# Designs tried in a protein design chat: VH-VL binders against Type II restriction enzyme TaqI (taqIR). Part 1

Every score and structure here is a prediction.

Target 1, 262 residues: Type II restriction enzyme TaqI (taqIR), of Thermus aquaticus (p14386)
Amino acid sequence: ASTQAQKALETFERFLASLDLESYQQKYRPIKTVEQDLPRELNPLPDLYEHYWKALEDNPSFLGFEEFFDHWWEKRLRPLDEFIRKYFWGCSYAFVRLGLEARLYRTAVSIWTQFHFCYRWNASCELPLEAAPELDAQGIDALIHTSGSSTGIQIKKETYRSEAKSENRFLRKQRGTALIEIPYTLQTPEELEEKAKRARVNGETYRLWAKVAHHLDRLENGFVIFRESYVKSIELFLQKNAPTLSGLIRWDRVAQEALTAP
Positions, changes and structure headers below are counted from each chain's first letter, unless a header gives other numbers; Kabat numbers aren't used for antibody chains.
F, E and O are the ipSAE of ESMFold2-Fast, ESMFold2 and OpenDDE, as the mean of both directions, binder to target and target to binder. V2 is 0.75 times the mean of E and O plus 0.25 times the DockQ between their complexes.
Where letters were taken out, [cut] stands.
Atom coordinates printed by the task and the answers are left out, and those that the model quotes come from them; centres of patches stay.

## First folded at step 1 (VH-VL)

Design d10 (framework fv_dargistotug)
Fold by ESMFold2-Fast, scan of step 1:
Structure d10 (fold): chain C 262 residues (1-262), chain A 119 residues (1-119), chain B 106 residues (1-106)
Amino acid sequence: as target 1 above (262 residues)
Amino acid sequence: QVQLVQSGSELKKPGASVKVSCKASGYTFTDYGMNWVRQAPGQGLEWMGWINTYTGEPTYAQGFTGRFVFSLDTSVSTAYLQISSLKAEDTAVYYCAREDYFWGAFDIWGQGTLVTVSS
Amino acid sequence: DIQLTQSPSFLSASVGDRVTITCRASQGISSYLAWYQQKPGKAPKLLIYAASTLQSGVPSRFSGSGSGTEFTLTISSLQPEDFATYYCQQYDSWPTFGGGTKVEIK
């Protein structure tokens, strides 16, 4: 915890609160997104880290999304041309650009949520947290360092899938390490509890997501953020359990065992 | 392009007051915090406090409350340090410095204002 | 307050030498450490932030390393213009500076 980390969190939250989420949702909702895998040269993660995690002197404030997308596009003209020629030959420039814009918007929202966890953690917790775009290649979003060990962090948006297709790369590389899923949801507790009440399938899962939602806050525009109590609960869980943790600690166990009442 | 320009040196008697200015240019003034750092003759750097340029709220380090006042004029992108009831021990070069909110490092510094307090 | 101790307080070295300066924190500060260069009569200049990230425009002969409580600034091949006093600064809590290391070129 530091005064500088608190300043960073407050500035980032001000940026998030300034986003016109309703306008963005309306703009991109009817647009079919580009579903083809992006090659390494088009990966927006380094740019997202540059502008929203490690802002440089040339970027004195957080870029708005459209400004960010324009900068990314202008910087990547050659690999974009190759990508479009290969997968979208015959499609209009405007069509493909709007499809990629919608895709990058969805990626940015997810990454901004992950960054909020990291900013909140640095402002509120004592255990060191490391975040860098290189960690994504290992299948993790951040590393939290405890005395003598490290735990991988993966920020996990609401899901109803019970099966994971492949083993996480971080766990394969470092046998005997732990990876913890940090759950969040865009739905309110009330919405999820109502869904649980009416559901015939996934009712218990809806109730667990409702519990997760109770530990989250919203900014004025509806952007979901992590409470101070949320990250402190995770820190306490890691301090008590980290020496014995191994493998994947799934989001549902975190929701049941780590998150405390507000 | 990005720079902080401070007012000129001051020679004051004990008990007087001084107001140092720090004018920012080349960036959006309210996107970065402003810090004040003091350096007495032959000594190291000492952090005095900061002011949130968006809210205007100052925060003072221990030992710099009371006689020291941080303020802003956002319309001209300028931060101010006022020292009242000057003492000989206030003799120092006073720097303003911009803070990168993400890393907290002071990336842009004013050239410094020498305040000499003597009778 | 978090106290930073720099070592050595003074050093004299020849052009081309590798120079190292250490900074020790009284408690853990993660990577929230910066290094500054100050020439006589001038304002400090940021060299390194986040313990190891080189500021734009700073020559690549400067590098930083460390985390927690022990940090090092290295100049791989000392140049005449590197005559200066170097300060570490933590910003994990209320900012504090080390006492400085004066580097004199022979």
Scores: ipSAE 0.000, ipTM 0.391, lowest interface PAE 18.2, mean pLDDT 84

Design d11 (framework fv_dargistotug)
Fold by ESMFold2-Fast, scan of step 1:
Structure d11 (fold): chain C 262 residues (1-262), chain A 119 residues (1-119), chain B 106 residues (1-106)
Amino acid sequence: as target 1 above (262 residues)
Amino acid sequence: QVQLVQSGSELKKPGASVKVSCKASGYTFTDYGMNWVRQAPGQGLEWMGWINTYTGEPTYAQGFTGRFVFSLDTSVSTAYLQISSLKAEDTAVYYCTTDLYWEGYFDYWGQGTLVTVSS
Amino acid sequence: DIQLTQSPSFLSASVGDRVTITCRASQGISSYLAWYQQKPGKAPKLLIYAASTLQSGVPSRFSGSGSGTEFTLTISSLQPEDFATYYCQQYDSWPTFGGGTKVEIK
C-alpha cells in the first residue's frame, strides 16, 4: 500500500461520488441498447483503461462519462460508419448514437466497479495486482500475484444462476490456474435479508448475497464500492489457499469462506 | 523449429483398438496443451478435446468420451490418442495440434494419421 | 456448443478473382474467430486469428473482418496456390469449426 495508491483511490472515489447516477438512470434506462456485438475496432476497453485506470499517476483526473463517450466516438468515425452501415442502415444517426451511448454507459459502470476493486486493492493490500486491457482477452479482469503463482480475478455482479461449469478461456490454460469470482450487489443487506425470509426458492442464495452486501460500502450518491476489510479478507484467503487452488472459485464459496460473517 | 510428428496410417477391423502417437519438438512440451481434431473422409474438422501436458488431465468434447483416451509420455514429449472398440464411423484422419497462445486457436499441426476401420 | 455456418459450401473461381467467404455463428463470439486453409492430403494451416489478425507468413491478399455473429474471409486476388478448403473456427467457448468452403478452379 503506498501513499500514491491511497491518493489514487481517494481521487477515483471522489470521481465516482460526483456521478449523477439518478440522472443517468433516467436517461439510459428507457433506451434499448444496441444488442449487436461490437467489432474489435470499437472495443471501448482500451479507452476506459486510458481514462479511468491511472494507478501510477500522482494527481489523476477523470473524464465525465459524456466527454468520454464523445472522445471515443470521434476516434472511431471510420469503423462506426462501417458498423452502422452494416447493421443499422435506414436508422437515424442520432438514434444509433444514443443506443451506443447507453451501451457504453452500462459497460463503463461495470468497469468503474472493477477499477474500484483494483484501486482499493493497491491502497490496502501487499500482494501485487496487475490490471490491463489485454487481460480481457484472457477472460479475466485482473491478476493477483502470490508467491509462486497468479490467480485470475473476475468481478461478479449479483446472480441467481444455477451451478454450472465454467468454459472461461483463462481456465483452459495449460498449467493449473485459479479464477476467483469477486461478488458484489447493488441491493442493501436489509433488502436481501427480507427477500430471503419470504422466498420459497433462492432463500439461501439471498442470504449469501446479504452477507456479500454487508462487506460493501456506498458513496453519498449510492455508488457501491469495496471496503478495505473486503479486499484484506480476499488477500488472506489467497495467501492461505493459493498453492492448492485450481479451477473456478465461485462467488458463493468466496462469500462463505473468504468474507467474514456480519 | 516447432514440429508435431504423428505415427503412420492404421488399418483395423471393427472391434479392434488403435493408439496414435504425436511427438512434439522445438518447444517445451509441458508448457502447452495438446489438442486432437478429427476429419472423416470428405468431411469437415471436429475438435475432440485436449490434454494438459503438465498435469496429464484430459478434457473430452461431447461425443468423445468412453472409447477415446488421451494420454502422455512426457519423457519423450509424446501425446497419445487411443480408440477402443473401433467402429466404421471412426474412419478418419486424426490430427494433433498445439495452442501455443492459450487462446483456443491452433497454430501448429501434426501431419495427420489416417485410421481406416473396415471388414 | 456454438454452431458455425459457412457460405458458400463450394465456390468456383479464376486466378485474379476476389473471393469472399462468410461464417455465421449461432450466438455472439465477439472477435474470437480463426480461419484455416487446408489443401488436399495436408493438415490445416492457420491464416487469421482474432477475426482480422494475419498469422505471421500469411500473404497480405488474405484478410478477415467481422464481429459478433457475422465474419468474412477475403482473398483480394486469387492465386493458383489458394485453391483449397477454408474453415472458420470459434474459440469463445469450447472450439467448433464451420463446415468448410471449397474453392476450386473454373
Scores: ipSAE 0.000, ipTM 0.472, lowest interface PAE 12.4, mean pLDDT 86

Design d12 (framework fv_dargistotug)
Fold by ESMFold2-Fast, scan of step 1:
Parts: sequence; structure tokens; C-alpha cells
Structure d12 (fold): chain C 262 residues (1-262), chain A 120 residues (1-120), chain B 106 residues (1-106)
Amino acid sequence: as target 1 above (262 residues)
Amino acid sequence: QVQLVQSGSELKKPGASVKVSCKASGYTFTDYGMNWVRQAPGQGLEWMGWINTYTGEPTYAQGFTGRFVFSLDTSVSTAYLQISSLKAEDTAVYYCARDFWSGYYPFDYWGQGTLVTVSS
Amino acid sequence: DIQLTQSPSFLSASVGDRVTITCRASQGISSYLAWYQQKPGKAPKLLIYAASTLQSGVPSRFSGSGSGTEFTLTISSLQPEDFATYYCQQYDSWPTFGGGTKVEIK
């Protein structure tokens, strides 16, 4: 695709590679997240889009996570005070702040993975992709436009649950359209293949996740990213099938039918 | 209008006790924490700790445990600082100050201060 | 404890002058820094919080900047009522205050 899109991808990957994932894992893993749903005023999505999803500037740099969290916190002192006073009055500042920091970190990692898919798509594919925080209200992470139709995209982290209990908002409101789950896993193919060998009931599911893992790459710090071949496989699948697709195209079908050998 | 009104100046002998009051008005007392800050003559500000007005739980900074006690009477929207076994080095102006939440935010309203003088 | 170092500890200035006070933290405190004004015999008054957010009712000639370990309070055009002692305070952990900067008439 464009030189600018390729530059944006390279800049974003440089940012991801700079993250001290091991230190973050040690710091936040033992911390329980705040259990209450965040109100609209505290939604970090607009901030994540502002800081990590935009055109490049003359001397671009992305905020580190702690700086991002501090900025989000300070912008929202009033609604944070209201939220904390209502649900966590009597808890220490340090306890609640660390809990919200851990929660925002987990959200940021998920969103950065979604953004990588979008940056990679724009750098490698021809079909137009739309990504904006407003799409979250529709129940999707991105929208890909094909000739005469569009397909909702949901980035799907590794799961072993058999099915969803309720239909996605996008599918309820957009009858006759398709929503495709784009799978990723943080485990290596070797880890998943070992799990498959030892599994009593989930062997085939582990092998499908191992197949997904083969189409992913890792930065030097271990951050999982999408390969060019991955997004091109999805593009080809959509070009071939999108006019006839409807409803939920689950991650396992995508892994079986859309992803090709690397 | 938010106001914090403190009790008057005290002159005490070493070994005595003093109890300073801080009466709040113009807001819901239990929605904000109450902090205590000390300022020795000609010196800077020193945070002593805070009390959660909703639960009544006090938290003391290092150096202010044992002789210093924070308490409340929520029925009259008043916070108290009690200092026992007074020493000459306790001579200072003691301020109460409200914060947004739990003693870790900036202090937006302050009492006028209470001068405690420990003689000789 | 996080230590805050203010400089200068004292300065002489004239009405209309631009005054700058710095506050340096012994470790990173993000933007969890407030500035207070204290006049002789009076309680401190909050001027700025979150390093740069002006408290309601504070004149626009006061501004704050900085992040991490270095912070600045600026008074763009000093007025007679601004002669006072100024304190920085961090609230990233247990609150601590800087040593204060006394601004007096030259």
C-alpha cells in the first residue's frame, strides 16, 4: 500500500518493541482489576485512539504506558472522584489507583493488538479499513469495505469457550451483514502443540490455536503482531466470499478456511 | 460556601495534652477526607496524615504515630487532632485541610490554623 | 519519602515582573504536583493542581508546567497581592511539601 501507511506501521511497531512487557506483567498480573464497569466519562478508548491511532507528525513518538495512564487520570479527576467516592469510598488511594492502572494496562494491550492489525492492514492490503472509537458502540473493532458491501471485524483473543450466550450488537442491528472474528494468541505454536499432545478433550482446539500462532509474529520483547501473510489471507478470503457471507464467522472457521500456510 | 473553622490558640506545658478542633460547613462532611498539616515557626509545611470521614479510619505519616490521634464527630461535622505528652518541638501552627479523596489529592480548602505553643 | 527541592528559596521582585519558581522531585511523580500560596499569618491557598490545572478563582497570570521530576510555577506579571511564600506539594504517594520560596518586594 502507501509509503505513509508503511511508515506508520514501522513507527507503531517500534513503539510496541520498546514496551517493558516483563516488568508490566510482574507489576500488574497479581493486581485484581476494578470490578465495576467504567462509566462513559472514564472510557479510555478515545484516549487510546488519540495517542496510538493517527497520522504521523514531523517527529512522532507514542506515550509509554505509565505516562498514558497518568495523562488519562489527570484529565478525568472529577469523574474519577465521583466514581471512586461512589464505589470505593474508604479504600486507599494507592489500592484503587493501582487497580485502575492494571485494568487500563490490560485494555491498552488488547487495543494495541487491534491497532497493529489495522496498521498492518493499511500497509499491506487494498480493501479499505475503517477504525474509530465510535465503532465500539456498534460492537465491532473495525469495518472492512468490499465491492458493494462491508464486513465487521472483531479481534478475538485465544478462547476455549464453545459459543457466545447472546448475539453481537452489530449483527442484531445490521441483519444480513457479516462479522468476522480475527483470532490471535499470546502462546507460541510449540506451547500449543505441547498442550494438544497432553489434552484429553481440547486437542483439536489447541491445534487450531497452534495454526493461528504460526501466522503470527513476535517483536524482540515478545509482543505478538500480525504477519503480512495473515492480513493478505484475510483479504483474499473476504474478496472471494464477502458478498455471500452473513452472520458470525467464528474464529475457528477463519483459522480453518481463511488462514493459509505461512 | 466551604469553610473549615479551627479552635483557638493554646499555650501548654511540656507533658500536657491538647485537642484541636476543625469544624466543616458548606459541603457534605463525609464526602471528603480531612488532613492535618503542621508548620513550625518560620518553617515549611509538613503533612501529618488524614482521616477518612466516611469510615472514621485514621492514617498517620511516619513520625506522627503514638502521641497523635485523629478523630471525628460526624454529627457536628468536626474533626479533631489530639496531641499527648507535649514536647517543645510540637510548637507549631496546626492546619486541617480537606482533599478530594482519601488523603492523596491536593488540599482545596484549609482551616485558619491553630497555634499550639509548648512553654519553655 | 519523596523529597521536593524548591529554587530559589528567596527572591526579590518588582510589580510587573515575570517570576519563575522551580520544584524538583527526588523521583518521578508524573503530574501529581500542586502549588500553594501562603501569606503571613494566613493558611495556604491552592493555586494549581495536576501540575498545570488552575484552581477556580485563581488569576490567569499564574501558570504551572512540568512533568516527572521538574516543575515550574510562573507568575507572568507580579501584582502587589502576589508577594507571599509559595510551596509545591506532591501527591503521587504520601504527601510532601517543598521548602518554600519567599517572594518579596525589591
Scores: ipSAE 0.000, ipTM 0.392, lowest interface PAE 15.2, mean pLDDT 84

Design d13 (framework fv_dargistotug)
Fold by ESMFold2-Fast, scan of step 1:
Structure d13 (fold): chain C 262 residues (1-262), chain A 121 residues (1-121), chain B 106 residues (1-106)
Amino acid sequence: as target 1 above (262 residues)
Amino acid sequence: QVQLVQSGSELKKPGASVKVSCKASGYTFTDYGMNWVRQAPGQGLEWMGWINTYTGEPTYAQGFTGRFVFSLDTSVSTAYLQISSLKAEDTAVYYCAKDLYESSWYYFDYWGQGTLVTVSS
Amino acid sequence: DIQLTQSPSFLSASVGDRVTITCRASQGISSYLAWYQQKPGKAPKLLIYAASTLQSGVPSRFSGSGSGTEFTLTISSLQPEDFATYYCQQYDSWPTFGGGTKVEIK
């Protein structure tokens, strides 16, 4: 709702629109990802917040992806050397670096989508939103404050798999609070409806994802973003229900109950 | 090289207040959280909470609300712990400790040398 | 709060001994556990994080193992400089420390 928040959103969308998504996808598609879990010392999330979230509070200076990766690499030389030596002893340094570049690119795209929700929220909604890297340790992407309550937010990319994971950390540690999944998909409504028609299983799920897709927009380069109407629908849902919400509000309930509200 | 340097020992009477400082060097102060850990004489370690060095927002563990205040002066890369209305049971060595990636749910890679606060009549 | 119980609270050992310290969590913490060494009059020093990852510069005689609720710190051949108090710490949630294990010379 502030002029500053609107400018931040416009600046971030300009950055997203500048990404050469086709070139990146073609470059990284044939590259094998590293098969080892990254240790906490190599977690890129704090760097992504510093360059794509915190930067807008002081100066709207977004790094291109390659520059971001170079900065992360230089900042992490010692733990990277230890990681590579331990798990990739016989491999080309250049090959391992490219594999990590591909991995960080995929992480960055996911985090940029999450940040777009937050920027759009701040530009369009009245309820306060908090986003910070420490929330990831709690198992949430953002926190939205309602009158007398707070709701955790988890940005949820299209999925068809059953989760075998234990209860989310935020819900486990903060009983009586709610965690809401915010769905998005990279597919068009038309693609998803066609899949629904041909599906032997998951037809209803494809149709529900098609409904989600109708509430999303695309930038010139194809980057998927959240519509103003999307976040306003979520805000309305929270204003009416948050004091009584508890536990996990799954993406399918959000799509059925929140996103269809005008 | 990373270094955390704390202020010297303090001897205070019950009801007084104390302010302990922790000056950081060798890294970007605002990239990592600062934690406070207490150790009473002959006892174990007790986490008191942390402060987000970028936002200035403190988080206090149960039992450390009200009389305890975490603050910063980012211009000199220094964190502060203030304790008001001192009680005898506040007698302890107070440590500042750096976490990784400004997460309150991490381990602590570097520690200050500790500040002994003694509260007695 | 997640409670950590260390055992034993105290042990006497000789140089060259294999020392084992156990840390038990009141609930599952995956591998989010660190070990610290504290020498008398000094601040704690990080030895191990992520249950089993040795901190840079820490001697290889130190090792950690475990996941979930049961964790172990092992010193394969105790040296004179290893006589200290050892603490486990979880970081799956708000940090909590174990009660400590004091390793004394016989």
Scores: ipSAE 0.000, ipTM 0.381, lowest interface PAE 19.6, mean pLDDT 84

Design d14 (framework fv_dargistotug)
Fold by ESMFold2-Fast, scan of step 1:
Structure d14 (fold): chain C 262 residues (1-262), chain A 122 residues (1-122), chain B 106 residues (1-106)
Amino acid sequence: as target 1 above (262 residues)
Amino acid sequence: QVQLVQSGSELKKPGASVKVSCKASGYTFTDYGMNWVRQAPGQGLEWMGWINTYTGEPTYAQGFTGRFVFSLDTSVSTAYLQISSLKAEDTAVYYCAREYTVEYGFTYFDYWGQGTLVTVSS
Amino acid sequence: DIQLTQSPSFLSASVGDRVTITCRASQGISSYLAWYQQKPGKAPKLLIYAASTLQSGVPSRFSGSGSGTEFTLTISSLQPEDFATYYCQQYDSWPTFGGGTKVEIK
């Protein structure tokens, strides 16, 4: 861990703590989900990396979300016009813009959570971590390098859905490697323990999410972040098990086996 | 007069599939969203999701992906709900419900179909 | 998801009585709340939206009030045709319904 990485983490956490999450929630919550895939030209991921990951290498200052959205919009006027003409014929410009703003905000929150894991990792752990927008095309959020191998990382938000055991692109392309799901939840341990008590089904799943929540922290505005002890537990798990790990290591196994490491 | 008319009751065995229809009349079909709501016997109402009648794009509530499919035939102003690999716990009355147009966000349901009872038993 | 809790779950009253049903939200939903009436074997019918606005054709004895997390549906003078289950529904986010209140006339 370096002093430079510690400074980067602190700067990013100050940015996250400055977000008016309640105002964003009120503004964007009522906006319906539109599941239309954005074409490659409109993908906001490279811009999110530019402004919230790579920016710290040159200038430790972050754009507010509205400024970020305005920059993304102005950069993409032609492909936006084409997209709107195809899918939003007859809709007002303001309506479409607000819908895309809400969509990008939801994407940004998810990506900021992923970036916090990476900043915390770099500040606290010794194993090298690689994060880049190109890894998204491989189906992973980051790579952690152990002696002689690499492990894919996928940040996994709380879920209660049955998930198919489909082969991830990263695992298909790199035989004998592992992909580990890194779980997080926006609920408190107390909320999840109460849900476990009241649950007719999924009680054990609620208890596992409560266990995950115990390893998370929260900024004063409510933004959920990863504790130093969380990433150190993952690092220890990887150091002990990496040579024998292969395939998908699901979030529930991580919660049971990794988050209990001393 | 706005009407939503659903297909008749279905009795199915576990593992079968069912396709429920909801035919709209009395308004422009593509100007309003269509929602699906389930009610198990003796239980309350549960929102399953909606379909954008203009784009054909479905959105599913948590727990209603995979086996549940929303679709449309705009030429006959009809929405469909298909359930595959039926289980006993799918036994319920399924309602289609029209979403009153608001400029943005979710809203309330101003007109409902009469409901389709789907019974899954061996 | 936003949870809605209705109370009471069951109510027995006489014709002419004033009936109140409460709906509590797990978080603030402003005025984005609707009330429905469901008679046995029938589809729900919209009574009230935006917490207090009566749907066209709904009798004036029905009224809604509240904002934020506390909402009430009031029937000022219960009639025989009001025997039904009543549901609240929020639309501040992905729609959720309360558990229902069954109103039985003695």
Scores: ipSAE 0.000, ipTM 0.361, lowest interface PAE 22.5, mean pLDDT 84

Design d15 (framework fv_dargistotug)
Fold by ESMFold2-Fast, scan of step 1:
Structure d15 (fold): chain C 262 residues (1-262), chain A 124 residues (1-124), chain B 106 residues (1-106)
Amino acid sequence: as target 1 above (262 residues)
Amino acid sequence: QVQLVQSGSELKKPGASVKVSCKASGYTFTDYGMNWVRQAPGQGLEWMGWINTYTGEPTYAQGFTGRFVFSLDTSVSTAYLQISSLKAEDTAVYYCAREEYYDILTGYSDFDYWGQGTLVTVSS
Amino acid sequence: DIQLTQSPSFLSASVGDRVTITCRASQGISSYLAWYQQKPGKAPKLLIYAASTLQSGVPSRFSGSGSGTEFTLTISSLQPEDFATYYCQQYDSWPTFGGGTKVEIK
């Protein structure tokens, strides 16, 4: 916890609160994504870190999404041309550009949520957190360090689908390391509890997501953020369990065991 | 272009088994879920369940547990529906239908491409 | 399970007529509703998703509206090729279909 980290969190939250989320969702929600794997040269993550992970800057400023997308596109003209020619020969340029814009928007929202967790952690917790852009290919968003050990973290959006096999890549490459899923949901507790009441199956899962939602806050524009109490609960869980943690600690275990009402 | 091609019609006696195939082409098979939908003669559409093409895990709707099995062969981009111990009530057209894995809010999506359907007739 | 009720179950109209089909959900489904067209002997074809977004290649005479529990499919000027059964489908949770509306052009 530091004054600098508190200022970084406040500045980032002002940026998030300024986003016109409703306009973006109306524009991109119906757009089916370009799902062809992006080559290394087109990975937007380095650009997202450059423009949105500024924890040590005194007076950071953050680009709006359209300006960010335009900068990424202009910086990547040659590899974009090669990618489009290879996989979308015969498709209109405008169609492919809109599909990539929708994809990058969804990636940006996810990354902004991950960054909020990290900014909140640095402002509120004592255990060191290391942002891990080099480990993103392994499904790792950050590392949290305790005396003598470290734990990978993955910020996990609400899901009712089976987990992707690639989510366990970090565990395969980092023997004896733990990976913890940090759950969040865009739905309100009220919405999820209503779904739980009416569900023939998965009612327990809906109620568990409702519990997760109770530990989250929303900015004025609806952007979901992590509470101070949320990250402190995770810190306590890690302090109590870190010496014995190994493998994947799934989101449902985290919700049941770590996110307890204090 | 995206295409789902199903196996041909089947005429079976009660108690027999049938295996319907759905071969996908024109996209990466494991990026989209595969749903099965049934339509009895003169009736509407009934969702039977889906299979996660990435993990191979099936999920069955109520009424389609036990005798119905969803499976995959990812090496040939094909999904299968097997029905054992066939009954007259199983007479229907069976459709496979593609679903996008990711939706920003729910994880479910619309079915954008459908197979042509496989008629299974069960009669003595 | 979320139940979808379509009305009417059957209608007959002339070429050039405006046709409206309603789909009502037993609980709120936001905008997670699709409309399909099924011609005799053929597989269903996606017309509209996210309640109001036209699928690529679908004629502009088709439109969808609504949110929450009440949804509408409109065909502004019926053509002979629009003879078909129309189904709504929700994807807010486990997929369910409406009972269908059969449109016959006289």
Scores: ipSAE 0.000, ipTM 0.397, lowest interface PAE 17.3, mean pLDDT 83

Design d16 (framework fv_dargistotug)
Fold by ESMFold2-Fast, scan of step 1:
Structure d16 (fold): chain C 262 residues (1-262), chain A 120 residues (1-120), chain B 106 residues (1-106)
Amino acid sequence: as target 1 above (262 residues)
Amino acid sequence: QVQLVQSGSELKKPGASVKVSCKASGYTFTDYGMNWVRQAPGQGLEWMGWINTYTGEPTYAQGFTGRFVFSLDTSVSTAYLQISSLKAEDTAVYYCARGKYYYGSWFDYWGQGTLVTVSS
Amino acid sequence: DIQLTQSPSFLSASVGDRVTITCRASQGISSYLAWYQQKPGKAPKLLIYAASTLQSGVPSRFSGSGSGTEFTLTISSLQPEDFATYYCQQYDSWPTFGGGTKVEIK
């Protein structure tokens, strides 16, 4: 772990802690998302990576969400106009703008959680990590490089459904490699343990998510982040098992085998 | 160069009507919303509403329904504000202002203002 | 229905002074706040949008800060041409303006 990576993590955590999450939740939670697929020109991922992942050497300055959204919108007036005319003719512009704002906010929160894993990894671990928007096209969030191999990383928010057996693009194209789901939850261990006790179904799954929650921290505003011990547990798991890992390593196996004591 | 040029001052009697114009140039008229802002003598700024230049749909703020009408002539890139049944309290400078992302944005360019005086 | 309260409503300051104007919103508006300068007999001019982004052509002595419900406009070194009334404006919902702050240079 470098001094520069440690400083980058601290700067990013100060940014996350400064977000007015309760105001965002109040504003965006009731807004139904715009469900139309965004064309390539409106993809926010390159902007999110350029601003929140590519830290400047000296003193990175991270925009709050509203400022980021305004800059994204301003840069894309022509393709936004074309998108709105094509799919939302007859809708008020304010309605569509708010819908896109809510959609981008949900995307940004997910991406910020993903970036926190990456910043924490770089500050705490020895194995190299690569993150870039091009990896999204492969269906992965990051690559972790072990001696002679690479493991795909996919950040996985709490779920109670069985995953489909469809093949991930990264696994299909990179024979003999592994893709590991990195679980996180927005619920506290106490909330999840209480749900497990009351559960008619999914009791064991609630207990597994409670175990995951024990390896997470919260900033003062409630933003969920990864502990140093979490990423170090993943690194140890990879160092011991990477040469024998192949295919999808689901979140429940990671929770059971990779995550250790809180 | 972006410009919004408004029509000249008007002196009207109570009960008359007035139509203020705002001619836009230097940009694609339908890419931005047009807003109307009123300022009574010695008072602050009051948003009256806007018109969606792409759809032609007006939206009026509270207190500006009925007597106030926003309209467009997109062929000449011009927005209009019509006030009917004029009252003394309508005396004000009326501004048109461009909304960068329609009404939910800041106003980056303003017309020079049109003074409407209503007196007997 | 978002109300903006500006303080002070009037101030007098000398050339070279640091001037701070406050705008408070009746509810959270994130960073959806703009600042305008209006000189006597003229239309308002946009200074700042998105709470802190300086409009092109505006002198660097102007800066904005804040988010949520409390915002400030700062003029770091007041110049004679800065004599004007300043307005905040929110655009989180239907636009509303603050009551204005008149800056008098003496």
Scores: ipSAE 0.000, ipTM 0.386, lowest interface PAE 14.8, mean pLDDT 85

